# VHH binders against Mitochondrial mRNA pseudouridine synthase RPUSD3 (RPUSD3): the designs that were tried, part 20

Target 1, 326 residues: Mitochondrial mRNA pseudouridine synthase RPUSD3 (RPUSD3), of Homo sapiens (Human) (q6p087)
Amino acid sequence: LGVRPVPEDAGFGTEARHQRQPRGSCQRSGPLGDQPFAGLLPKNLSREELVDALRAAVVDRKGPLVTLNKPQGLPVTGKPGELTLFSVLPELSQSLGLREQELQVVRASGKESSGLVLLSSCPQTASRLQKYFTHARRAQRPTATYCAVTDGIPAASEGKIQAALKLEHIDGVNLTVPVKAPSRKDILEGVKKTLSHFRVVATGSGCALVQLQPLTVFSSQLQVHMVLQLCPVLGDHMYSARVGTVLGQRFLLPAENNKPQRQVLDEALLRRLHLTPSQAAQLPLHLHLHRLLLPGTRARDTPVELLAPLPPYFSRTLQCLGLRLQ
Key: E = the ipSAE of ESMFold2; O = the ipSAE of OpenDDE; V2 = 0.75 times the mean of E and O plus 0.25 times the DockQ between their complexes.

## First folded at step 6 (VHH; framework vhh_gefurulimab)

Design e34M (from k3E11D with A34M K61D; at its last look DockQ between E and O 0.61; V2 from the best seeds 0.00; counts 0 for: pae O 6.1 > 2)
Fold by ESMFold2, look of step 6:
Structure e34M (fold): chain B 326 residues (1-326), chain A 123 residues (1-123)
Amino acid sequence: as target 1 above (326 residues)
Amino acid sequence: EVQLVESGGGLVKPGGSLRLSCAASGFTFSNYAMAWFRQAPGKEREFVSAISWSGSTYYADSVKGRFTISRDNAKNSLYLQMNSLRAEDTAVYYCAAEPGYEDFYDSHEYDYWGQGTLVTVSS
């Protein structure tokens, strides 16, 4: 089944369900080869290859619910004709033996993140869960927990990040920008107040393993919230350049003056990760939707926890940095 | 001031078609997710369709295959093409907008609403 009723505090500690072991036992030392990031989607995927990858990414099935561990870099939705999770749902449904039943997206991690996607073949179930998630967010009761590796250690071991955010269009790319003390005119330009909770669960090598719980939804919210903590998510090639360093102190650069740039890591961190600067510019985003709490079948039942295993590249980073799941 | 103005509603026989329009002003239209909701007399407002700022589309099961949502960012306009209309499609249809929003289904998440346009499907 893979789904069990659990206490509210399930903690961080899920082991990967895939039983593959690294077969690099012959690699005692030496530099990384041409494939430093295990567990990524291959480039140039065909439609059939994507369906196969998603079928292998199913981590739970219960009644009409199907839960995936989405690979990093796969868009959930997109323009007509683009290869997305949504675009292959009919083929995925057929591959899972659901035939004429449509799979609907109930909740999903975004393109740049990895982790849980919740699908339903039953519209009534999808509606009930959507209402549950909305109600929980309004009550400031988190249901989703992301794991992230950050470059830098937040000054507090836990806290809340509040920021007014807006979208800006620069060179055909939508960027998320914080807005100080938003005015009524700012609201008309699409500024929204956002909120995330965070908790540092491990530190090492100048990095942190952080749990993040968004209480609002806005494009790139978690990445920008961590930039505001001066601790960008590892592999953040859109917002990390907003953090500068002077005399060993980190500070925020104005977002309007900076376009997205590949993340730059210091030499000590590159050494710990066994990466060249060019390889680090290709780091996948280390942001993973790790846990979802679902309501029980009846209102009196305890919440059910869904877990998505960490991707192999994420686990490798934890090992290189001396960060632990416990 | 943000304004959403729906048009195109009316009386139509079962099996007929209507095209709803929503003219938007007073905000940066391309930054907003746009949606259609409807409310029949004595019923709760329900989701019909949404289109994200990036062009992704979503439909309620009850309208999938019959309704088509689209947007024209150059004209600040949202559209709903409604085909094969049924009596149960009778409702007031509302245009809604929300910036940077990824959840399309819950009406409580939208800040901006039009006044609505009535669609009546009757023989």
Scores: ipSAE 0.284, ipTM 0.656, lowest interface PAE 3.4, mean pLDDT 81
Fold by OpenDDE, look of step 6:
Structure e34M (fold): chain B 326 residues (1-326), chain A 123 residues (1-123)
Amino acid sequence: as target 1 above (326 residues)
Amino acid sequence: EVQLVESGGGLVKPGGSLRLSCAASGFTFSNYAMAWFRQAPGKEREFVSAISWSGSTYYADSVKGRFTISRDNAKNSLYLQMNSLRAEDTAVYYCAAEPGYEDFYDSHEYDYWGQGTLVTVSS
């Protein structure tokens, strides 16, 4: 009984024609004009351009949460008609495919800082997270960690900065000023006690990479706190002039007599940074909201860490100074 | 003594308008950001609107385009113009003050609070 060999079915070699996806002409985005510092928002952005920039700044999207790495200099809030993050949230929401619910700001870095902005398309989630941050602040648990580059090295490698701060209107500008030994009257005039933790991460070329954890919120708190340490933040053109240098010793100048001036860097630092004095006058603030701690999904879960990468100009500065974020 | 006194609340029909006022005393009003919060029965207090010391304004999405916050520093007064009122706007509205705070949405950061004024939107 001859077992007829079953013919080997000729496997149709479907030559998957690799359709050469047309090399999308990377339209060479024309040389983004020689902005001396990469990662800055162009001046005079249109609303549409801002939305596009913010879309590109998305670093994470999980559930109702959208995390942005906000560029330095973008205000979160402002006057009517001012181009702000808040003002473009509807368009950003649409751009991200969120049709029914507008994004809400949960937590954001300030205008002058770069870094993390947490948004939520869910109002309940936003409210829960806001309560979490409020509770953490009341409990003096830091949830936000900023990175700063300072002109100067703090005397201590770590510590606490405590200061009473107020807003003062000087020459048409609202400035944050420290108040020594605030009276009850000062408190009624808007003086607030502020607290930040700091840690020096690295030092080099007379500069420091500093981690800052604010425990309170006040306008320009971290800038002023670093000025009080006699180490103004690099690119702080508002408060750096409050630090004087005589015979190599730094000291605090009275706020009353010191108008905001462009930060002046010494020649050695300019050389190290490969900057002209003119370029240094345009140096962006080196203050970045790098890390934000969120509650775990469950009460016993480990906190969730959100990270925003350093902006290119900030990274360049660290490289020039030989500083490393560990 | 620091005081915030709200006024202008009342009964209004849907689609109607109200103007709330908050009179501030006992502190330097111009140095504070001011806000309106509201609390409906059985609900948590929620942010409505804020105005910074510089005049920047902020609104909850639920009231955007309908409500307008303003301040008069010479009169130490905060205002909330509420137009196109809805039943869901029914709440006690509170005036609050915060010096130099950047996150105006967080009610826990406000130093001073009024006693509130009731707004009822009903047919």
Scores: ipSAE 0.021, ipTM 0.464, lowest interface PAE 6.1, mean pLDDT 87
ESMFold2 (binder alone), look of step 6: mean pLDDT 87; pTM 0.891

Design e56Y (from k3E11D with S56Y; at its last look DockQ between E and O 0.65; V2 from the best seeds 0.00; counts 0 for: pae O 2.8 > 2)
Fold by ESMFold2, look of step 6:
Structure e56Y (fold): chain B 326 residues (1-326), chain A 123 residues (1-123)
Amino acid sequence: as target 1 above (326 residues)
Amino acid sequence: EVQLVESGGGLVKPGGSLRLSCAASGFTFSNYAAAWFRQAPGKEREFVSAISWSGYTYYAKSVKGRFTISRDNAKNSLYLQMNSLRAEDTAVYYCAAEPGYEDFYDSHEYDYWGQGTLVTVSS
């Protein structure tokens, strides 16, 4: 069964739902360095507290399907012993009254991303949907749409981003690195060609609201794709330092020589966001899996749309920058 | 020509053990995430175990404590030690690999597969 927009009785898991805030204004950060970004997971949650938070993050339940709005920074899979979405699925299933039915991940936003997670208590439904998403993606019919705020405005208002990517282990950190003109040997060494579509929805204050639709799967693909556009995602503390600036001109630095660094925003942007440099170094990643298209119940039906509300910190940034999701 | 070739399947009694091997050729296996999946007749292919690119191991609930995944990068090989086998473990076992995929659980995200090796657990 397809799922319509979230029912009125299933909140989106944030404290604010209104779009009635005045245009062009934003809330100031706390004066004494409190957690300045609303809607983030508290640090050091217990296993029970994480299960409670995930239950509160449910935005829809239909048949075997459970849809979450995942908070930024929660890994789906991680180190053994870490609290991850995958690790607490049995407890979440019990908390939702599913008892012995195990929840399986059908589709999820990445660790640093917020947004939609689709789970299923039925293995047949999970397999059918996983197959559907993969086939649609390979047929160049995207099903997932992310929203991002970027530092910089892409030169084109829409297009495709193609890049060959590889994983590198540099000084204890796993990084995604683009490979120019990959050889056949590079492909055998784990280089993968990647593709996403993008569209600029709005611009303001030197920033853009961008929709991104991945057509391939690779670690950190969307962040690196936006770096290649010289427009890093706001809050990208892994890859944004690969974009250098000399006399107002942006260029790509050699990625293999750079460790991750906290993103540095220029002073004008800091003022627009009402952030100190210290607060900006703690910006959450502004990358959100906002929309997911599911197949209809019959083959000729139109796809059913799932939506996850933007997190409060994301909405605040849009207000500060005068950006609007259409 | 990327190839994955499983071996070590066979007929075994309940409570017995088998060791599956997956030999990789034509690529550098250590640069890939690797996993074992299985499929019983008439059932969906299911996740069994994985080693991430970072080297961490993961297990399905049904096999945790009984199965052990390992990788020998020098031999370009993936292994699955299966102990305390049950009738429910009867399936064709497949090895799979994918660069850049670190959420190991979705079989449809792997492009590189072996042909499978049959494990039958019966008296």
Scores: ipSAE 0.607, ipTM 0.837, lowest interface PAE 2.0, mean pLDDT 84
Fold by OpenDDE, look of step 6:
Structure e56Y (fold): chain B 326 residues (1-326), chain A 123 residues (1-123)
Amino acid sequence: as target 1 above (326 residues)
Amino acid sequence: EVQLVESGGGLVKPGGSLRLSCAASGFTFSNYAAAWFRQAPGKEREFVSAISWSGYTYYAKSVKGRFTISRDNAKNSLYLQMNSLRAEDTAVYYCAAEPGYEDFYDSHEYDYWGQGTLVTVSS
């Protein structure tokens, strides 16, 4: 009974082809040009790059709501062909996996401010929230809280800023101008009463961290309101020139001197901020929509709080000044 | 007295064109942003288009590329050229004005409103 030798199965030497992982092309992040301030959008951003930046700026997604931390200087709306948040909403919607649903703006910080933008893929939700904000405004209930760094310290630690404001075309620029005693005629010419609440959170180095709660919405309202307090927002190159200083005393300059000029900081503040005058001239506006209150899911539910973290340049400024957000 | 008076509404066939006008009086129209809103039967009022004080234009997605908003400050007038009209464009169209608020999409920010003009798109 011949024991047939079981043929020794030739072990196929699986040559582990070391697939050379393609050396990830170090996309030379082109020198992100030394923008002295981190978190600013490049001036020549493509649409694709903006969409990518906005995708990265998403801080929350709940149901139909998308919350962004908008970078400073991005306009929400603009002229046809202008690169704005609104103009890239379709692409942003697609990039976020929203197929047939287009995002719409529910609430947004203005162009010059950073911070919260609330978007909705549901028109009904958007409408409901818009009505909520309108009702809150009419009831003088603040829903938005901004953080600002001011050059100067408000005289009061907290208060209300009430001013009549109008838009005026000055030297080819649309500027918000305060009106001291608006007449009926002024009202018919577009003058509106505006109101903001403010609270000084911290002070240091002649500057203040201020929380601002607008109860009205008007172009550049918070910037102008802080100018009226003789404490322009840091990086306000539009309205800061309306505050003069003589012998250490600040005063409001007449309307005739309301031409936009780069904000001039004193030498002590420049040293504290570790800025050259040329860098200071490029200082971004330190106005951030930090908190937004939404209605609860039920009428009796506590409001939902949305938060946007401070931009890096803003945080740096606070550190330099020894200011802390409590 | 502040007034906004819409005109130019009417019956039009699908694919047709219509031009709406709004005449402003009693206030300095040139200092205001202006907008068109529409309200279809049984629906909420919706934003159609706006033109800012500085001439920036805004459009709802539903009308973009078909409608054109314009203003003539010398005539205190707002216009809406509507092309390629659809049945879903059937609504009462309202002219509105606001002094300088940032959110042109929110109807509640507008101080002045017209009485509206009916646009009917039907075969």
Scores: ipSAE 0.119, ipTM 0.615, lowest interface PAE 2.8, mean pLDDT 87
ESMFold2 (binder alone), look of step 6: mean pLDDT 85; pTM 0.875

Design e58Y (from k3E11D with K61D; at its last look DockQ between E and O 0.40; V2 from the best seeds 0.00; counts 0 for: pae O 13.2 > 2)
Fold by OpenDDE, look of step 6:
Structure e58Y (fold): chain B 326 residues (1-326), chain A 123 residues (1-123)
Amino acid sequence: as target 1 above (326 residues)
Amino acid sequence: EVQLVESGGGLVKPGGSLRLSCAASGFTFSNYAAAWFRQAPGKEREFVSAISWSGSTYYADSVKGRFTISRDNAKNSLYLQMNSLRAEDTAVYYCAAEPGYEDFYDSHEYDYWGQGTLVTVSS
């Protein structure tokens, strides 16, 4: 009984035509124009581009909370038609997949500062956190820690800066000015007593890395407080001119001479920073909201820390100066 | 004495319009941000709108496109134009002022408050 050999099935060699995936035209991202400082928002950013930048700036997302590392120079709020964080919250919410509830700002660094912005998609959570921050402020418990690089070294390694501040309209610009001895009338006219804690973390090349903890809130408080220490923040083109130098001694200039001027750095510092005077005139403010303390999930729980990494330009400055954030 | 005095509240039908005014006295109003808050019966006080000392305006999502905040520093006055009013807009509306801080949403940042004006939206 002859076992007929079962014919070997001719394996159809399906030549998988490697469809050459069209080489996606690497649109040569044109040389990101040599912006002297990395991590800054381009000028004339579109709304869409801002949303994309902010989406990329998300550092944490937990429950209803979204934490951003806001770039320096982005206003949180502004005039109608102005491109601000607030103005793009709807689009940002959508881009983050939040369909039902728009993000609300809980806490943010100011326009001139980089760093932490806390957003919430839950109004109740936002309200609770706002109450927490308000209570902390009233109790003089710092919740925010800023990092600043200063031109100059504070006389003390740590301390408190107390000043009465007011807003004045000078040459078409609203400026924060200190008031030495505020009267009751001054307080009624918008003078506010302000308080910040500071700690020098590192020093080098005539500069300091300073941690700042505001206990009060006022426009440009930290910039003015550091000016009062005769150590303007690097990139402070608004208030740095209030510090004069004569024969190597720094002094505070009178309020009448407080016209905003580009910060002038000495030649030694320019060399260290590898900047031309023209580039230095465009130096961004080195003020970063680095740490924010949130309440624990339970009343007895340890506070939750939110951290925002330093922007690239800030890190570069620290490197050039030999300063390290511990 | 520092005073904020609201006016312009009243009864209005749904879809109607109302303009609130707040008169500031006893302080330099132009140096302050100003805001409107509202409190409905049995609810917490909520942010409605703010205007900075520089003229930047902010709105709650619930009122965006319907309400317009404005100020006249020469008259030390704050205004809220409310259009397309809804039943849920029924509340006591409060004027508040704060010296120039950017966190306009936090009611606790405001130093001065008015007594409020009642807005009732009812058919």
Scores: ipSAE 0.000, ipTM 0.225, lowest interface PAE 13.2, mean pLDDT 87
Fold by ESMFold2, look of step 6:
Structure e58Y (fold): chain B 326 residues (1-326), chain A 123 residues (1-123)
Amino acid sequence: as target 1 above (326 residues)
Amino acid sequence: EVQLVESGGGLVKPGGSLRLSCAASGFTFSNYAAAWFRQAPGKEREFVSAISWSGSTYYADSVKGRFTISRDNAKNSLYLQMNSLRAEDTAVYYCAAEPGYEDFYDSHEYDYWGQGTLVTVSS
C-alpha cells in the first residue's frame, strides 16, 4: 500500500460566518409547558429519531467536513448500546449520502455542553485537523471558544484559570476534583494540570456572560474552573454546590462536600429568570461551544470561523439578565 | 518511568484470532483511559477501541462485533481480543493512555504510548 494522496486545504472553506442570535423575551411569565426549557434533546429518543435530529442540526457542509450544532445532553461516547454521537455516525453518514465513507469526530462539545461538532468523511483531513487543534492548544493559541453564563461575576475581566484536576468516584458518580500542590506521585495517579483562558463579555444581575477557551483537555474542566472562580456555570448540577455563601460572601466548601447537588439560585436571580426553584433545578448547563477557528483555504488566507447558534434556553437567559453577545 | 509494552502480535490467516496485551508500569493504570490504535504502512494512525477508567468500552465501526477490549487493573494490563481477522486489519497496533480524556477517539490527545506490535493477516 502506497502513501495515499491527501488533498491540501480541502473542505475547510471560507463560508462560515456569525449567525444572528435568537430573539427572546424576559417578560414571558407562563409555564414552560411539558418541557421546562426549549431546545433540549427529548427524552427516550429512538436511534432513528437521533439520526434525524443530528441531520437537522447540520450548520455547514464543505468538502469532507460536516459541522453540527449538538444539543445539550447528548453524550459523544458511552457504553455499548447507549445512544451517543459516536454510536450513530454510520447511520448519519448514510443519511447524508456518504454511505461508503465513515464519518469521524474531529472536535466535539462534551455531553453536558451544547455546540459545535466537527466531523470528517476523510481520515487524512480528520487527522490533520485534530493535530492542528492539539498543537494550537499546546502552543497556547486557542481555537475553541465556549460561551457560558455564570452565577457570579469574576473579579477580573480577563485572565487564566490554572488547576490540577483528577477523576474520582464519589458516592456512585464520577467527578472531577481539584488537587492542591500536586506531587509527582499525584501526576502518576492521573492528576493533570489544566489551563483555561477567560474573558467577561458582559455583566448584569449578578451574572456574567463569559467566553472560555480551554488549553487542556480534562473531563468537566470548564465547570470546575468556574467553580474555582466562585462563579459556577448556570445549570451546573454537578459542581455548583462546592460554592457556598455566608452573608453574601462566596467561598469554596471543603472537599468532603463533593457530592453532586442540584444548583440552588438565590431569590433575586430566580425572579430575574422568571423561574421557580423547581424549574431552576432543571436548568440546562449554560455552556456552549460557540466558535471554532480552522485554517484558511489557502496558506495565506485568514482562519475560517465556524459558529453554532446559541440554544433557545441560553438566549432566553441572556435576555432575562440583560446580557449581550457581541 | 511510565511504560506501555504491547505483545501478542503475529501472522495469522484470514478468519483467525489473536489476543494483544499491553503491560503498563510506572503509573496508576486504573485511573487512566486506555485505547488501542493501529497504523498500516502509509496510512494515518486510526482509532480501534478504548476502555474508560470505569470500564466503559468503545469501538470503531470497522471492528465492532469482531474485537473485544478489556483491562485487568490488578495486573496493570490492557487486552484486545481480535476475532474474524481480515486482511485490512494488518497494521502495527499501539496501546495508549491518558488521564481525564473521556472522548477517546483522538490519537493526538494521548501522551503515553507503547512501541507497537505487528499484526499481519495473510493467506
Scores: ipSAE 0.648, ipTM 0.851, lowest interface PAE 1.7, mean pLDDT 84
ESMFold2 (binder alone), look of step 6: mean pLDDT 84; pTM 0.861

Design e61K (from k3E11D with Y58T; at its last look DockQ between E and O 0.64; V2 from the best seeds 0.00; counts 0 for: pae O 7.3 > 2)
Fold by ESMFold2, look of step 7:
Structure e61K (fold): chain B 326 residues (1-326), chain A 123 residues (1-123)
Amino acid sequence: as target 1 above (326 residues)
Amino acid sequence: EVQLVESGGGLVKPGGSLRLSCAASGFTFSNYAAAWFRQAPGKEREFVSAISWSGSTTYAKSVKGRFTISRDNAKNSLYLQMNSLRAEDTAVYYCAAEPGYEDFYDSHEYDYWGQGTLVTVSS
């Protein structure tokens, strides 16, 4: 983990270069096998195996704080009996030598994303940091930066994405849906106005490496925000089908076409990634909580930057597409 | 406007049970995540349990196995069944709701709160 002092009020913060070399190359012969993506959590792992994986995923320990690089696909919360981050915190605490102290989640990347999770063994510290993050977002001072690879290049190299979002139950699936010009009735139905900042940091092969900074909290906010830019996140099998193509031009499909479908990539992109269409339908979501800014030790100190390494499948994609964090 | 009203608190002996209710009105409750928090005197408000709009539940370690959260969307109600009560469960219990909040554990992300109901566990 590399920690660099950053300006107090920086909008996107300092771009970090993670020096971990991507594995694999575009020169691999033939398509990847039926399990083509390295670094994913095994499907049938035991409780003990999850605790071991999370212990190995610790990237920093400072005072009461424990920082993890969460694997993609691990739920933070869930149903009773389900294997989740929350469900194994006691065992993780024990394995880290914290016996009686409960680890509390201060901030976490969601199920579908990978990246930073901040835990605390001190409730007072957890509460202070949670307040810090909420106040920063409401003051439009981002503290969390996600990296994403997008299918398509946003028209602007940076900007804001504003959208009113709601949850809908469609065909037995809970989905996030944009709402145009929300009314007072819509707000009472649970519609929220959302905001994210974005910045394109590299482009190649019709794709972009994008930094995303959410300033609101809503389920699947970043995925839907990128769909609204006509640049779905790579591996987005929930929302990417909302973007259609006619004569090489992209557009948003009508709201009644919101059902999830496996992402479809064009032939040129499939060739660059060395994937068959069947393999591409299994792409993991390329959304990673890469940076988190914490308040400095003293009030005047520069905020501390925490970094989480990119997962191997993410790094492979960057290598194949010729993208690089600069 | 949005209203959350807790009820069912009271005085109970250790080992006893209580059932808390939270009646929601003025909004479409089924579209919100809902949670219980509690605050003992001199302590910070702490997470007890949450239930998503899809029915997924989460519990704090201190209450898991003893407390059960549930919701009835037809009645716009949230419930907390509290069994095997202990003295350390004494607190004011609050109902909270938030649309689109996926993971439920951070009280600072909830905008809608009830006024609380007191639970006292005492011999």
Scores: ipSAE 0.558, ipTM 0.816, lowest interface PAE 2.1, mean pLDDT 84
Fold by OpenDDE, look of step 6:
Formats: C-alpha cells, sequence, structure tokens
Structure e61K (fold): chain B 326 residues (1-326), chain A 123 residues (1-123)
C-alpha cells in the first residue's frame, strides 16, 4: 500500500509589489496668508458668487432636504435689493438641479451667526418640520445647539438664562434690551420672555466655549443672554459694551447709556489670539449653529442629527485659546 | 383683547389688483413685526411678505414685484397691495404679528393671528 508522497505545493511567493504610492507632491499650499478670519464672505459679492458660495456650503442633501453651513454675516431676509439667502433661493435651487421645485427655508441661523440652514424643496416637509420645531420649543425641548466663544467665563458650568427682551431704537440702530420685571403692559408693548439653556464645554485663557440652546426666538437673543452672564460673545460688537469691568469685576451697564461699540479685548487675550486691536475690531461673531435635531422617520425613531462644521476662523480661535469641542 | 382683523379680500379677475388691510388692536402694533401669510385650499400655509419693526420688508419669490407690504403705525394697520393678481394667488390671507422680529418666515413663530380674508382670482 504505497503511500504516494503528497506533492509539496509550491507556495507562489506573491511578491507584493509595494507599489510606491506616488509621494503625492505635498503641494506646499503656500502659507495661505493667515488671514485671521478665514471663511467669511467677501465684501461686495455678486449674486452669482453668492450662489456659488452657498452651493459649496451644502453639507448634506437627503430627499427634499438641503442642509447648508451658512457663512457668518449673510442675512436670511432683508430689504428689497439686498443680497440675502432668501433672495437667491431660486438660483440656488436651479444650481442644485431643482428645476421646478423651489427651496424654502425651514430653519436658519440669523445674520450674525454662522451654521446650519435647513432648506426643503417640499412644502409639506417644510411645514411638518417647522411644526416639529415649534412643538419642541413649546415643550421646552431644545432642538438647536449653538456654539459660542465668550470673552469671560460664566459663573456656572450650566444653567438657564431667562430674560424679558424688547427691541428699542437707539441712535438709529435696533437693539435688543433686557427688561426687568415685565408687566402685562410691557408684554403688550412687545416685551417677550426668552429662555436659553447654556453649558460650558471648555475654558481657557479667560474665555469659554459655550453651548447654547435657545427655547425662544428673539432678535440677538443669544448675544444678549451671554451679556447678561457678563460673558459677551467674542466678536459681539453690538452688545459687548454693556459689560463693564472695574478692578477686575464685571458688571452690567445700563442699556440706555451704552451705544454699540467695537468689542475691546484685553492685551492678554489679544496676544493669545495673535490679533492687533485693529484686527480685533473686525473679529467676526463667534456664534455658530452647530447642531439641529430632526424628528426620526417614525415617531419612535431616534432624532436625526444635522451638524455643521465650525468655520475656519472659529476653529482658529479655539486653537489659540486651547479650547476643544468635545 | 389682542386682535388682528383682515379686510379687503374679494373676487378679482386675473391681472387685477386688491389691497388688503389688517387692523391691530389691544397691543402696541408699532413694536411688532408683521407679516402676511396665505393658505390655498388643500395647501400648506405659506409666507407671502413681512415687514419688520424698523420697516425692512421681505417677499416670497412668487409675489415679488407684484405685492407690496406696508404699515401705518399711527393707524395700527398693516397693508398688502396686490397687483397683477393670478389664479395661483387665490387663498385665504392672514395677518400675523410678532415682537423681536428677525427673519420670521415661519408662521409658527408669530404670536398673534387674524381670522383671514379670502382672495379669489378668477376669470
Amino acid sequence: as target 1 above (326 residues)
Amino acid sequence: EVQLVESGGGLVKPGGSLRLSCAASGFTFSNYAAAWFRQAPGKEREFVSAISWSGSTTYAKSVKGRFTISRDNAKNSLYLQMNSLRAEDTAVYYCAAEPGYEDFYDSHEYDYWGQGTLVTVSS
């Protein structure tokens, strides 16, 4: 019974030719001239340029929904002839291949803020989502989370900011002013009770990264709310002057006596941010609509999270301050 | 009591004009943003136009160049001049008001509403 020797299977040494991945020429992106405020809209954009910028700002597209990361300083609405998000929606719709369907705004960050804009090509979807947001707000369930960098650190790590707010016309500018102990009469005069939740995420160099969740809507609500915490938003050139400092102690100044002034940063903070006073005077508002929660597809489904990445200037600030978004 | 009362609706031929009015009472209307919304039968309520506290105006694309929103604070009144009316403009038009206006295109953000006035554009 001759045990035939099983032939030794010649192991084909597959010489894994290490294809030298071509050393991608690190095109030395020349020092993109460290414009301290990268990601801002250029001044005097054409309509076409804005549409192109907004097209590039699309972060998600699912079904009838288009999500944008809106640049800071772009108004959603405005005067006739003003370049706004609303004014270019038709062109944006076309540019996105939506021929017959016009995009409508479902939810947007304000002019001075950057971040999420939710658009819909379906009116029914838009209405459903708007109802959802309104219902959530009424139920005191926050759906929007903003990130802010503040000059100063809130006394509490988390909490609620409650304030009655009113619009006033002061020196040709519309300003949001807090009202103490509003009466029924004040409410009928346009005073609105407002509420935001806040959480300090990180602190460093006398600044804080703060998450803000508004539960009400009012012009400049989050800016004023942070001023009431004696920690104005970095780049808030409208309301920061309402916070005074005497002997290292911060206090609120009366609204009536405080005209909008450019935010003044201390020398230590300027050094940390690598900014001159002149550059600091042009610092964009560090308020970003970072997260929106949408309803799940089914009532029992987990909420869908939409995220907008931080603007480059915002990220730079965080780096300079040693702050991290967890 | 806070009230918004729309008027001026009616039947008009295509290409015709109407002026809607909204009379506000029971609150300081001058301190409020105001808006017009419309709802066609079987359709969702849609934004038409808004005017801020400061007088800044916004229009839906569908009505831009044809409609004009205005306000008279002394009369506590909001107006919508509608020109070159089309069949698709047929709807119930609602007046709304809200304090602290900033980009209020969402009808659910407005605190006060009128009962609406019907505009019918038909040949």
Scores: ipSAE 0.602, ipTM 0.832, lowest interface PAE 0.9, mean pLDDT 89
ESMFold2, look of step 6: ipSAE 0.548; ipTM 0.806
ESMFold2 (binder alone), look of step 6: mean pLDDT 83; pTM 0.851
ESMFold2 (binder alone), look of step 7: mean pLDDT 84; pTM 0.852
OpenDDE, look of step 7: ipSAE 0.017; ipTM 0.421

